# VH-VL binders against MLP-like protein 328 (MLP328), part 8

Target 1, 151 residues: MLP-like protein 328 (MLP328), of Arabidopsis thaliana (Mouse-ear cress) (q9zvf3)
Amino acid sequence: MATSGTYVTEVPLKGSAEKHYKRWRSENHLFPDAIGHHIQGVTIHDGEWDSHGAIKIWNYTCDGKPEVFKERREIDDENMAVTFRGLEGHVMEQLKVYDVIFQFIQKSPDDIICKITMIWEKQNDDMPEPSNYMKFVKSLAADMDDHVLKA
Key: E = the ipSAE of ESMFold2; O = the ipSAE of OpenDDE; V2 = 0.75 times the mean of E and O plus 0.25 times the DockQ between their complexes.

## First folded at step 1 (VH-VL)

Design s06 (framework fv_socazolimab; at its last look DockQ between E and O 0.04; V2 from the best seeds 0.00; counts 0 for: pae E 14.8 > 2, unsure alone 72.1 < 75, placed apart)
Fold by OpenDDE, look of step 2:
Structure s06 (fold): chain C 151 residues (1-151), chain A 122 residues (1-122), chain B 109 residues (1-109)
Amino acid sequence: as target 1 above (151 residues)
Amino acid sequence: EVQLVESGAEVKKPGSSVKVSCKASGGTFSRYAISWVRQAPGQGLEWMGGIIPIFGTTNYAQKFQGRVTITADESTSTAYMELSSLRSEDTAVYYCARHGYTSFWDYYMDVWGQGTTVTVSS
Amino acid sequence: QSALTQPASVSGSLGQSVTISCTGSSSDVGGYDYVSWYQQHPGKAPNLMIYDVSKRSGVSNRFSGSKSGNTASLTISGLQAEDEADYYCSSYTSYSTWVFGGGTKLTVL
C-alpha cells in the first residue's frame, strides 16, 4: 500500500468556469444552503471569506459521518484554482498531508471541467488511503453544478 | 526520508542535447515545484528554471529560454530537464531541487538531488 | 537577472563570528522575505541552512539570518572547522524566478 499519493479526477460541469471558480473562491458561505447534504457549516477562523490565506472550519458529512475540517485557503486566479490545505480535523487524524485543489477549466462555451487534485500522505502506514474522500470531493463539485447555474 | 535522485553522468558533443531526470521518493511529489540549478566547475549556483507539476506551468531563466525544456511526470514522480544546442560552457553539475510555489509555502529549496555531471566536449 | 552580490570570501578564527552579506534589489531580497542560505562543501550538493530570512532549517543556532533593506546577512557564531564551505544566498523574485548570490568562500583559520 502507498503511504502517499496524488489523486486526479475531472468532473464535467456546465456553464462557465468563472462562475464555478467564484463559488469555490469567494462564496463558500453559500455551501450549506446549496449542498446541505454534504456541507452543514462553514466559518471563518482567520481572514476574510475571499482572502488568500484564510483559514476556514467546515462541518460536513462524509460516508454518513459528521466531520470537521480546518483548512488554509490558497487562491490562484491565474489558473482559476482553489487549494484547500488541510490543517486539522478528522481527515487529518489519518493524513499528515491533505491538500485538495479545485481547478476550473472552460472546455466549450457551455461546458467546463473541474479538475480535482488530492495530494495526500498518511500519518502512518496503518492508515487507509483517502479514496473515500476523493469520492466525497467529487460529489461536492458535481452537486454544486445546478446551484451555480441557477445563480 | 524525502530524496531526489538524478540520472547518471552524461558526456555530450557540442550541438547535441541532454536530458536529465530527477525522481522524487519518500514524499508528495505534486505538493512541490522542481527547479533546476546548475554549477559550472569552480563557479556558483545558477537557476535555470522550474516546473509546478500539478499545473504543468514552467518558468525559465531568460538566459536559457528557447534552449531548455523542463517537464514532469506525476505518475512517476519524475522531473526532467532537457538542454539543447550544447556548448562547452554548459559543462556543469546539474541539480534538481524542490520548493514551494505559493506565498504560504516553502519558498526555499530544502531537498536537492545529488547532481548530474554533464560534460560537453568535442 | 543579475546575481545577488556576496563577498567572494570571508575568513574567521575558530570560535569567532563572521557575517556574510547578500545584496539584491526590491525585486528579490528587498521585496520579499524569501531569502534562503545554502551551505555547500566540496563535491556535495547545497544544503539549506536558513530560509525566510531568519528561520533555521534544522541547523545549529550558531547560524542566524537577518535582513535590512535590500541586504540579507548570514551570521555564523562560534566558528567551527566544519563551517568551512561555500555559502550561497538565494531569493525568490517578483518575476517568479529564483536568483542566487555569487557565493562566498568561508575559510576557518
Scores: ipSAE 0.294, ipTM 0.781, lowest interface PAE 2.1, mean pLDDT 94
Fold by ESMFold2-Fast, scan of step 1:
Structure s06 (fold): chain C 151 residues (1-151), chain A 122 residues (1-122), chain B 109 residues (1-109)
Amino acid sequence: as target 1 above (151 residues)
Amino acid sequence: EVQLVESGAEVKKPGSSVKVSCKASGGTFSRYAISWVRQAPGQGLEWMGGIIPIFGTTNYAQKFQGRVTITADESTSTAYMELSSLRSEDTAVYYCARHGYTSFWDYYMDVWGQGTTVTVSS
Amino acid sequence: QSALTQPASVSGSLGQSVTISCTGSSSDVGGYDYVSWYQQHPGKAPNLMIYDVSKRSGVSNRFSGSKSGNTASLTISGLQAEDEADYYCSSYTSYSTWVFGGGTKLTVL
């Protein structure tokens, strides 16, 4: 099995790439209300909700288990992408590199895709590949769709 | 520890094209942006352009716009720089370089390839 | 020509201090705190010395960087023979590109 890798998936979503990007870029405080029991909380450790380089702590449930994830984010307005670089948490017990990039691409006036790229490297050869986390972040993007459409 | 390994020296005729490769090892290729910088004999460093592999997004210096094409293949952890319509003035050492480790476009280049000598002569 | 202006050559004696300037405009050096300095020995690839104007990349504390207006400076104190090399500054620009200075040859006497 591989020690490092890159996963890529595309999630078809409705509406505006700009509105979806804004939610992920600047409005993480809306996540607990928008996607229910997946995300229990998000707090700022450093920076602001919309600042490049902000550090946030997420409380979430993955595969029925409560977990914590601390990340530093990067904002790329040109590519309409937000990158979450893993610093600490349950995921980082398995991985020494864990970067998740969400890019929003307009395909038609009413259809977009969220392209999710996960860049990972395991702490050691005995750790599992993070396919379960890829499934988790994909579900966050998909479940956010209705809330971003606002009605 | 990340290392960038470039392809071997090339001798090209005027009007032809050259494609130089840069293979990343010992690190996570998709995490970084890769720039190409050249240096003509006895002259200074000149930034040509760069790529963010995961987006396929490229940015080129005005002087090379239309002649240079930078691409990346994530499956082989390799970036490429193709320069067309070669002239004798394109004789140079071509370096690939990585941008930092905290952002795709960290504003500095911390890891450099060994350089590929390209000679354009009749 | 080079986008950023550096002196072509600078010289100093062993143990002394030398400063290399790098002058641009408000759209590069003056507009951002994203200036880096590279050392290049003959036949070798450049090596990062300083980034973000004044941060050292693990090099000796004899190397320091600063900026005032449109001019960045690299200062090397306690000159040693191994410091003899070409030095290049580089800056991010308002066009989301990078530019290099013309380079400065440092001779240690």
Scores: ipSAE 0.160, ipTM 0.736, lowest interface PAE 5.3, mean pLDDT 88
Fold by ESMFold2, look of step 2:
Formats: sequence, structure tokens, C-alpha cells
Structure s06 (fold): chain C 151 residues (1-151), chain A 122 residues (1-122), chain B 109 residues (1-109)
Amino acid sequence: as target 1 above (151 residues)
Amino acid sequence: EVQLVESGAEVKKPGSSVKVSCKASGGTFSRYAISWVRQAPGQGLEWMGGIIPIFGTTNYAQKFQGRVTITADESTSTAYMELSSLRSEDTAVYYCARHGYTSFWDYYMDVWGQGTTVTVSS
Amino acid sequence: QSALTQPASVSGSLGQSVTISCTGSSSDVGGYDYVSWYQQHPGKAPNLMIYDVSKRSGVSNRFSGSKSGNTASLTISGLQAEDEADYYCSSYTSYSTWVFGGGTKLTVL
């Protein structure tokens, strides 16, 4: 029997929704320099840095453990949302479905919300809910904040 | 109510091309993925390719690479499928279908056009 | 030729249940939870019945879907004459393509 769910959270950020969106949509090559404690590398497997449907491989550290993750992305410019659809990786050993949506919403001239939606389904009932991965992606958004502001 | 209306039946000569239109009504167009699926007489359904109009992103079945071109015109809410170098085996009903795309992850075809019959004969 | 395997035909009597199977590789069925089922009556366009393995698309509770490993199943209970049609499974694959099964003709006896 599989167990599935959806997590939603909001991360308050500063600056421009368009600039934050651009970072997550198109500029993933900047992540290792900006938040290298979390992300050690991002590699294009298929497509370009800014292509809808591109496939990228992420090398990262989650809870002190190095992991790899392969995703295909969906870009929604109208809503300033990018989705990372899980294909392969350490997380996919626990989950059949792992899709993470980052949406950037301007609240005032200097304040934005990053709305993070995580859609998931366990490989089996013995697997944990992916709360550790939700904490991880929240920390990525929060820690990237200063680097978008400084750029 | 969302509807897809396809262009009328076509009779074509081998070696020519056909361009079938698919006009969407009753909702927003740009955020819905549109697929093209064909069915030869007495045969099953065969996915040809699709487009996400807001992004312009296309994806094609390997069998049709180089022969099919799928486009969209957001201003008229119309998707197009053009199949080139036609041969008798391309005689089929050609369907357009809209995906459930309201959450980006509803990968199913919930609205279908009526189908366009394309006949390729010498 | 489709990578999703369905039986060519299945039969059932009025009021009984039938199950149509759809088997593929993990990249077709088991790797993604995006299996959908379509009903097609002769001369008509396909109609979505089930999406995301088990969710009904505005159809009777007589239609149910499930998945186990690389096999998805469509079960039709309380079989009615109007259920006589062709049934297709479909999946979004890890190669960014969409694939249909070969189809199953349901005959109501």
C-alpha cells in the first residue's frame, strides 16, 4: 500500500520576485558558489540552463550526507514558478513521486514569498515521510536570499 | 465547458504535407499541454507529440521525429500539427487532446477533439 | 509497437466484474504514477476514465483503477451493455514521451 501527500510552505524573502525566479529558473550554475555548503554541483544532462524540460543532475549534502538527484524541470513564467520533477537519485529510493514547485510572489516592492509545494508518494509504507527533504529545500531558498540580493 | 474543435477532413497525395488545426474554447489556452494522437483504421492509439503553449516546448515520439511539427498560436487559442512526406500508412484519424495542466502534474488527456480524418491516396 | 502490454480482448456477462491489465517497464508504469485509462466506442473519440492510476474522471464508481509494481489495472464492476468498447492505458515515461497500450476490446455477453 503506497502513502502519498502534499506539503506546502512559504519562505519570506527579500527583493524582487523576478530576480529570485530567474535564479531558480535559469541560473542553477550559480548555486555551488552561492550556497556551496548545500549544493556542490549542478550539471546539465539534457537541454540548456534556461530550457523548459531540461534535465539536470544535482550533487548536494542533506543532513550531512552527500546525495545525487536527477530532475526534469517545468517552467511557468506566467506564475513565476519552476517545478523540479524527480527522476532518479537517493531521494527516489524512498519515494516514487517527488515533485517540488518553487513559486515566487511579490508582496511589496522589497518583500516576496517563495511558496514551496512538494508532491510526494512513498515507495512503500516503511519509508519515512519526506519532511527532511522539505526542511532541506526550505533552507536552500532561505540561504539563497542574500546571494540574490547581492547580485 | 472546455472544447477542442479540429479542422475538417483532408485528402492528400503521397509526398505532400497536411496541417491540422485544433481550436480550444471555454478556458485559458496557454497553460494546457496539447497532444496529438492518431489512429489508423482498425488500429490502436498512437501518441505523436505535444506542446505546452506558454513555454513553446515540444516533444515528439521518436517515430515521427523530423516529419512532425507541432505549434501553437496563443492569440487564437489554436494548436497545429503538420505531418510531412505523407504516405499511405499515414491514413488515420488525428486527434488533439488537452492535458490536465492546472497543477502542472496532471499528466492525462481530459478533453479530446472530434478527430480529423486524413486520407493519403495516390 | 507499444511497450505497454494489454490483453487483446476480455469478456464478461452483464452484472459481473472484469479487469483489464496494463504491464510495462518501470520507466513506463512503475517509475511514474501517471497511468491513465481511456474508453473508446466505435467511431468516437477516446474518453478519459481514470487518471493518476486510480482517480476517476467524472465517471461511475463502477470504474476503478489500481497499480501493483509495473502493472496497472482497470476494473469495471456491475458490467453494463454500454461498457462494450475498446480500452487503452497510457503512461508518461521517463524518456519524456507518452505511450499507449495496444488496447483491449471488452465484449459484454
Scores: ipSAE 0.000, ipTM 0.494, lowest interface PAE 14.8, mean pLDDT 84
ESMFold2 (binder alone), look of step 2: mean pLDDT 86; pTM 0.910

Design s08 (framework fv_socazolimab)
Fold by ESMFold2-Fast, scan of step 1:
Structure s08 (fold): chain C 151 residues (1-151), chain A 120 residues (1-120), chain B 109 residues (1-109)
Amino acid sequence: as target 1 above (151 residues)
Amino acid sequence: EVQLVESGAEVKKPGSSVKVSCKASGGTFSNYAISWVRQAPGQGLEWMGGIIPILGTANYAQKFQGRVTITADESTSTAYMELSSLRSEDTAVYYCARDTGYSLWYFDLWGQGTTVTVSS
Amino acid sequence: QSALTQPASVSGSLGQSVTISCTGSSSDVGSYNLVSWYQQHPGKAPNLMIYEVSKRSGVSNRFSGSKSGNTASLTISGLQAEDEADYYCSSYAGSSTYVFGGGTKLTVL
């Protein structure tokens, strides 16, 4: 089994890259209302909702199991990308590196993609690869699509 | 401001079960986890388990697995802890506590405690 | 399963400082910055003093917390009579489970 790796996927979304980027960059407080079947809560541990280096705590359901995740975010406005660097939580019990990058790319006036890159390294060889977490974050982007469109 | 209000004292026989309740008064526990922590006379605190009511998920300490069941009724903002096959060493004060484990991982609000005495 | 180790008792005089240790393992205190401290007066429920190792829950600045490796510490400066109580540490232990220390009785002389 590989001990580290990088997963990449592209999620086709509707509308404006700017609106989707704003939701992920600055408006995480709207996630429980928009996709409550995935995200039950999000709180600021340090910083502000839209600040570079802010630390947030997420409570969510992944594969039917409630989990908690603490992350520090990095904002890249030039590339319309937000990186979530894993610090603590259930996912960090199996991974010692877990960085997820969400980049929003306008392809045409009505067609965008969310490019998700997951950089990971396992705590030890006995841990499974995090394909379930990749499926989870892909689902977050896809399910957010209708709610960003309605905003 | 929210308070956790626990049910009254219980006296039980060995081998029986006890069910203690914890009600959020002046608010709701829907956005929090509720844990149960006990304290035997003159002894320390011992975590038994907790539940996240909005998710219906309960977690238990290994020592109590198979004997403890924690449930919640969201409509009444009440959590329950049922302990079966009671023994004399289960004599303790049982506290419910608001568990920020799915947010901040600490107990910020405690009930007044319920005394359970197991005697023949 | 993993109980945290605290000294059974500690004592100090009015105005002095005392430190209470809490030693765990790499699966709790050593892995997470999620250590909390609780004060308990006789016949009362515990009260949160410190959370996330070093943050105060609205208590006096005389209370401070720290951590090094597998050991967390609670320091109380300027001891007052009202500080006489039992003190418990707790740590997140993974997978939404928690462990407590055995407790320390603080006597203010």
Scores: ipSAE 0.000, ipTM 0.482, lowest interface PAE 15.2, mean pLDDT 85

Design s09 (framework fv_socazolimab; at its last look DockQ between E and O 0.06; V2 from the best seeds 0.00; counts 0 for: pae E 15.1 > 2, unsure alone 70.6 < 75, placed apart)
Fold by ESMFold2, look of step 2:
Structure s09 (fold): chain C 151 residues (1-151), chain A 125 residues (1-125), chain B 109 residues (1-109)
Amino acid sequence: as target 1 above (151 residues)
Amino acid sequence: EVQLVESGAEVKKPGSSVKVSCKASGGTFSRYAISWVRQAPGQGLEWMGGIIPIFGTTNYAQKFQGRVTITADESTSTAYMELSSLRSEDTAVYYCARGLTEYDYWSGRYYMDVWGQGTTVTVSS
Amino acid sequence: QSALTQPASVSGSLGQSVTISCTGSSSDVGGYDYVSWYQQHPGKAPNLMIYDVSKRSGVSNRFSGSKSGNTASLTISGLQAEDEADYYCSSYTSYSTWVFGGGTKLTVL
């Protein structure tokens, strides 16, 4: 099996790429109310909610197990992309590189794609590939769709 | 291994433009974070800006905003830096540099671990 | 604006330790773990020594990095003649850019 790699998937969503991007870029404090079965909390460790370079801590449930993840984000407004760079957390016990990019692309007036890119490297050859984490982040994007449309 | 090769030295007149190329080999170019850094004679290093080719967007130092344009061509694995309205104080060695790994990209990750050889640009009447 | 301040020069004798400081605002050094250090010998391109404050980039463990408050430090132990060079720190700024310190010339006595 591969020791490092890149996963890419696309999630079809409805509405405005800008509204979806704003949620992921600037409004992470709304995630527990919107998709609380996935995300139970998001807190600021450093910076502000909408700051490039901010550090956030996420409390979430993946495969029925509560986990914690600390990331530094990078904001790319021109491409409507936000990158979550893994610093610490349960996922970092398996991976020494874990970067997840969410990019929102308008395809037609009412249809968008969320392109999710996950860049990863295992801590060692005995670790599993992070396919469960890719499934998890895909579910976050899909389940947030309805709540963005309502707002 | 990863290598960066810059275009050759140039002599330019004040008010003109210069475009320096930086061709990458090894790794996956679209995943690089490419920075441009200059060094005037006897002076320190000065970060000018960078690009992450997979996104095609840039981040520039405030000093150069409006005069510098950084681009990338994935098909040729080449980044470009164009500096316009040249002045004598723009005389410097211009370096391109890659971020820490091919997986480190976008403007917050410019840990310049692979450097080009440097291109001397001389602005003279 | 913010700036990273380094001493213009430092010196040390063979076998001793020397520390080069890099001081900035909290947005440049404090809460941001992106400080890196570069060595540059005359006529050569810079070489990455330390990234993310303390991680070595394929260099001897004689080189160590640390941060306390608004000051990052590069410590070189067991000083050798080839350590004589210019040293630059770099960090992320609150203006979404990267900045270099002014550089420190290390002289080995």
Scores: ipSAE 0.000, ipTM 0.498, lowest interface PAE 15.1, mean pLDDT 83
Fold by ESMFold2-Fast, scan of step 1:
Structure s09 (fold): chain C 151 residues (1-151), chain A 125 residues (1-125), chain B 109 residues (1-109)
Amino acid sequence: as target 1 above (151 residues)
Amino acid sequence: EVQLVESGAEVKKPGSSVKVSCKASGGTFSRYAISWVRQAPGQGLEWMGGIIPIFGTTNYAQKFQGRVTITADESTSTAYMELSSLRSEDTAVYYCARGLTEYDYWSGRYYMDVWGQGTTVTVSS
Amino acid sequence: QSALTQPASVSGSLGQSVTISCTGSSSDVGGYDYVSWYQQHPGKAPNLMIYDVSKRSGVSNRFSGSKSGNTASLTISGLQAEDEADYYCSSYTSYSTWVFGGGTKLTVL
């Protein structure tokens, strides 16, 4: 069978698409303080916090296990989307392609959705599908909601 | 190694529609934009439009607006181009092409790095 | 918008350099650094040569791109027989679309 796929989910959030987009686009340095039970650290490997093509290293806990993830991000202001392209880390031991796109869409004055698209390809047929990582990134968006509203 | 495979040649009557498919291999379909470009016999290249599958965003050249519809099915890694109200001037080879996968969706999305083999569409009565 | 303007043909001798121009307006070539060049041999699909005005897409360093105002240029140095082909420029536009030039036939003498 196919060893690649695309997951899509929508996370309902409150407030402004612009404020949520800004947090994910330009303010990753705020993540450990906002959602420290998920994200323990974020560091710049190359670029700036708000630069297109910046490379960042994340220290996080997924399914109770500490992991590391290195990614290069792409900023798309036209679609209010930020893409995290996987380069190295625990995820990349299982996957040779791992792109996560967060798009922020205003639905009403006080309601938005975060549309999360995960594009993945396994290293080999024996690896599990990354449904656990999809649940993880979905929880990041959901748990960030309250902190963005307070900003 | 990504390859784009297009559907077979078509012969259509004026006023009908044609739908050409473009199937991508390699499991990275959703990472790039797909453009459709045509070339009439002995003529130059003409960009018709494109789609960014992950966003569902389409862009069409003004000349084809209202006649062309570009869609993508991520589950089958296939993009489609449907052209309606066919005229003899629509006789051409139709290419699909993917953008650079290492480039962003803002500027480099439609740089046409990998091309399909082309589908000949002939419109005659 | 009108197609970008290229000379219909250019020619050069083996070992020479040749330059192909691509002229648009401020709403395409002059407004953005998103110019690409494609090579097409008879009966084949096009091949991407240059993108972002001057970045090579895995091609020989004999190929170089540049831009000044509303005109982009492709320069091929040390001409070889296999360079004989049609060359097309393409540019992003202010309408979030792409437009091709009319194409240039390169003959290597």
Scores: ipSAE 0.089, ipTM 0.693, lowest interface PAE 5.6, mean pLDDT 88
Fold by OpenDDE, look of step 2:
Structure s09 (fold): chain C 151 residues (1-151), chain A 125 residues (1-125), chain B 109 residues (1-109)
Amino acid sequence: as target 1 above (151 residues)
Amino acid sequence: EVQLVESGAEVKKPGSSVKVSCKASGGTFSRYAISWVRQAPGQGLEWMGGIIPIFGTTNYAQKFQGRVTITADESTSTAYMELSSLRSEDTAVYYCARGLTEYDYWSGRYYMDVWGQGTTVTVSS
Amino acid sequence: QSALTQPASVSGSLGQSVTISCTGSSSDVGGYDYVSWYQQHPGKAPNLMIYDVSKRSGVSNRFSGSKSGNTASLTISGLQAEDEADYYCSSYTSYSTWVFGGGTKLTVL
């Protein structure tokens, strides 16, 4: 089994890359209302909602279990990419490194892709690979689509 | 030392409402979860619901859905529990209890480490 | 939601060991490692003893918690007179709520 790795996937979405990017960059506070079955809460621990380097705490449900994730946000406006650097939480009990990057790329006037990159390293060899978390974040991106389009 | 101080005893008529307060002191408030637990005379503990003030999010036991409202005022570090449509079976000691941080609450590692002194609510005709 | 099942009462002699069981379902005790135990003396508020199945909350190492399947257990070794109290288990549920057991009265003989 691998002790570290990088997952990469693309989620097809509709509409504008800018709108999706805005949602993930600056409008995280809308997530509980938009995709409440995934996200139950989000709060700023340090910084501002749309600030680079901000620390946020997420309350979410993964595989039917409530979990918490604390991350430091990195913003790349040039590439319309946001990075969630894992600091603490359930996933971080398993992983020493857990970085998730969402990049929004316009493919056509009405179609975009969300490129998700997950960089991970296990805390130890006994920990499982975070494939379930990749599935989870893919679901987040996909389910947010309808809400972004309606906005 | 963190303390929870609850409001005084209440005597209520059936059909009325009661609102119990729980003021926290000696520590932070906003990021902690507050739960309400009641205990009827000679009976066991019954979880009613809880709130994380900073989120304003609440969850209630199914039994009390639609009849209980839990709120929090961060400015005064006070949580409230309002129970409506009171009946004799609601006669109990009502406890507020602090859980851990919001982080722990949502993780399910919520346990009640600090308790109020309890508020006796008596419902009688 | 139904309460977790505890024995109504248990007893033990001074210095002995007793175990209190707390049985639920896969939707609570069996589904999560979020079981806590509380001690309550007459006329007092409950006190947290154990959390997360087996973690002590600043209490004596005479108190220990475990879980197997849908049953959590609180074991009290070296019973002392002050251990006489009511004990309640609690668990997180799949409904994002918490539930208590019916309570167990421990008598120290």
Scores: ipSAE 0.005, ipTM 0.571, lowest interface PAE 11.7, mean pLDDT 91
ESMFold2 (binder alone), look of step 2: mean pLDDT 86; pTM 0.906

Design s11 (framework fv_socazolimab)
Fold by ESMFold2-Fast, scan of step 1:
Structure s11 (fold): chain C 151 residues (1-151), chain A 122 residues (1-122), chain B 109 residues (1-109)
Amino acid sequence: as target 1 above (151 residues)
Amino acid sequence: EVQLVESGAEVKKPGSSVKVSCKASGGTFSNYAISWVRQAPGQGLEWMGGIIPILGTANYAQKFQGRVTITADESTSTAYMELSSLRSEDTAVYYCARTPRYYSDWGYFDYWGQGTTVTVSS
Amino acid sequence: QSALTQPASVSGSLGQSVTISCTGSSSDVGSYNLVSWYQQHPGKAPNLMIYEVSKRSGVSNRFSGSKSGNTASLTISGLQAEDEADYYCSSYAGSSTYVFGGGTKLTVL
């Protein structure tokens, strides 16, 4: 059984790549209002809402359980990607590497996607693979689409 | 153990192109970025550009924009750097270097290839 | 010139300490905690010594990094003969680009 790996998924979007990228890059304070059934709060630990290298703390519900996740983000405007590096939290109790990249791509006039790449390494062989977290972040991207369309 | 192994030395004519390869082993290729850094004889290090295989996009230093192309083949865990319109000033050792953690932004270069000497005769 | 300014050379005696500076601008060193330091011996590839303000695993505690404003510094204490090498700083410079300093030749007297 693998102790590390990479998951990749594509989420089709109706809202523009630019509006989605702005939301994930610069407007995390809107997440509890947009998708409050998933995300209950987001706070800045260091930096600003739109800073490269900002450290934020997320309060969320995953599989019916309240969890906390502390991450440092990296912004790539040229590729319309934002990366969340796991630092602390419930997910980091089972993983020593947890990096999630959200990239917003317009493939054609009617084909817009969020490409989600999750790079992970388990703390030890007894820990589960993070397929539940991949399902969770995929749901965040999909559910955000309705809110972006209204904005 | 992580290793980056570069292709062998090249001697090229002015006006031609050179393509250098960098094969990664140890660790997951898609889990990091590869940069190319050159060093002319007796000179300092110069960043040329890099690629993040999982994003499929390369970024280049302005000085090399339009003349350098960086690509990656995940199936062979190999990154490539092609430099066109060669002139004697391009004579240098070309290094590939890894940025860990798979990010779009380049943090630091933790493992380096052995270097490929490219000589452009004039 | 190089994008980041380093002294061309520094020297120190065995057992003493030396500091190598790396000065950039607000668009690189001043904006980002992404300064790294590399040691290069003649004929060899560079080796990462320090990244951000953290030492690479396995690097001696004699090497330390710091940053203040637009200037990053590498300090080597308890100078040893094998420390004689070229040292380069690098910084993230925005828009997914990196820049290097001109390099500093360290001579151990």
Scores: ipSAE 0.006, ipTM 0.549, lowest interface PAE 11.8, mean pLDDT 85

Design s12 (framework fv_socazolimab)
Fold by ESMFold2-Fast, scan of step 1:
Structure s12 (fold): chain C 151 residues (1-151), chain A 123 residues (1-123), chain B 109 residues (1-109)
Amino acid sequence: as target 1 above (151 residues)
Amino acid sequence: EVQLVESGAEVKKPGSSVKVSCKASGGTFSRYAISWVRQAPGQGLEWMGGIIPIFGTTNYAQKFQGRVTITADESTSTAYMELSSLRSEDTAVYYCARDQYTIFGEVYGMDVWGQGTTVTVSS
Amino acid sequence: QSALTQPASVSGSLGQSVTISCTGSSSDVGGYDYVSWYQQHPGKAPNLMIYDVSKRSGVSNRFSGSKSGNTASLTISGLQAEDEADYYCSSYTSYSTWVFGGGTKLTVL
């Protein structure tokens, strides 16, 4: 419907905020082993695994379809947030702006969440809204929780 | 319309390497993936690997991991498949194919194929 | 050994229907909606017939695809002489790879 927008969701977690943040910030190389039904590969295009401004390429399956996504990341240690800025890939054929922010928050000893914010703008009016991609990234955060608990 | 044209037939000795090229014309090369599929005489189709040229991302079938290298040169719209340590069992027709992906999921499959390159490994 | 299982041969009479199965696992056919079917005539490159389980690639509506659990099926109705060919299924896998079935020779009687 809209040409641009912002989606926000919260994913409840059982594993610690610190362990989840470390996984998303510095340990993306563990994703294919942890959640291989979603993420099949992650490679560094530029930078290091834990570098602010690193560029990574993701091979993943969304809605039963293999896709590729190239992103540049921004690290915010103060807020325990990592931002993925979309550069190229299947998503970017739909969207000219695609920023996804994963923030890990401990609200109380037993209330830990991953807050996901997706900022998007469509390439043109014929493109669908990225609600399927929001569902996808929400699933990544939720499914990662079991593996973080073991780490 | 997209067409894929492969390099000519090769005859190789065991232990050598072969590099087959696949030149695309008629479309935007960077908007699709190129897969390599082989077929031994009288046998079935076997997927070897693929490349997404815009990212340089490659995926290889486990059987060929460490022996196959797939590359692409976007400036010439050409993909390459190099197979090393050749054996008599590598005698086959080698095909390149467009693995088209689109934002609407139209034709996620190998919809355009090269004519095939015959590679004969003689011992 | 082939990763996906197809019958080596199937046959049908002119005007009748035939179904070819393609069986894998939850890591390929059962896990993804990327199942393709290819037709190959002798001496020719394969031709894409069906993609995304059931979508036709510009081919006759006599060709249809389906999937249940770990098994995909290609059904050809109103069999014609030119349908005589080898048929291959292919599926996406949990490793971001494609895998082919062993192939099925269709004979039109």
Scores: ipSAE 0.000, ipTM 0.488, lowest interface PAE 16.2, mean pLDDT 86

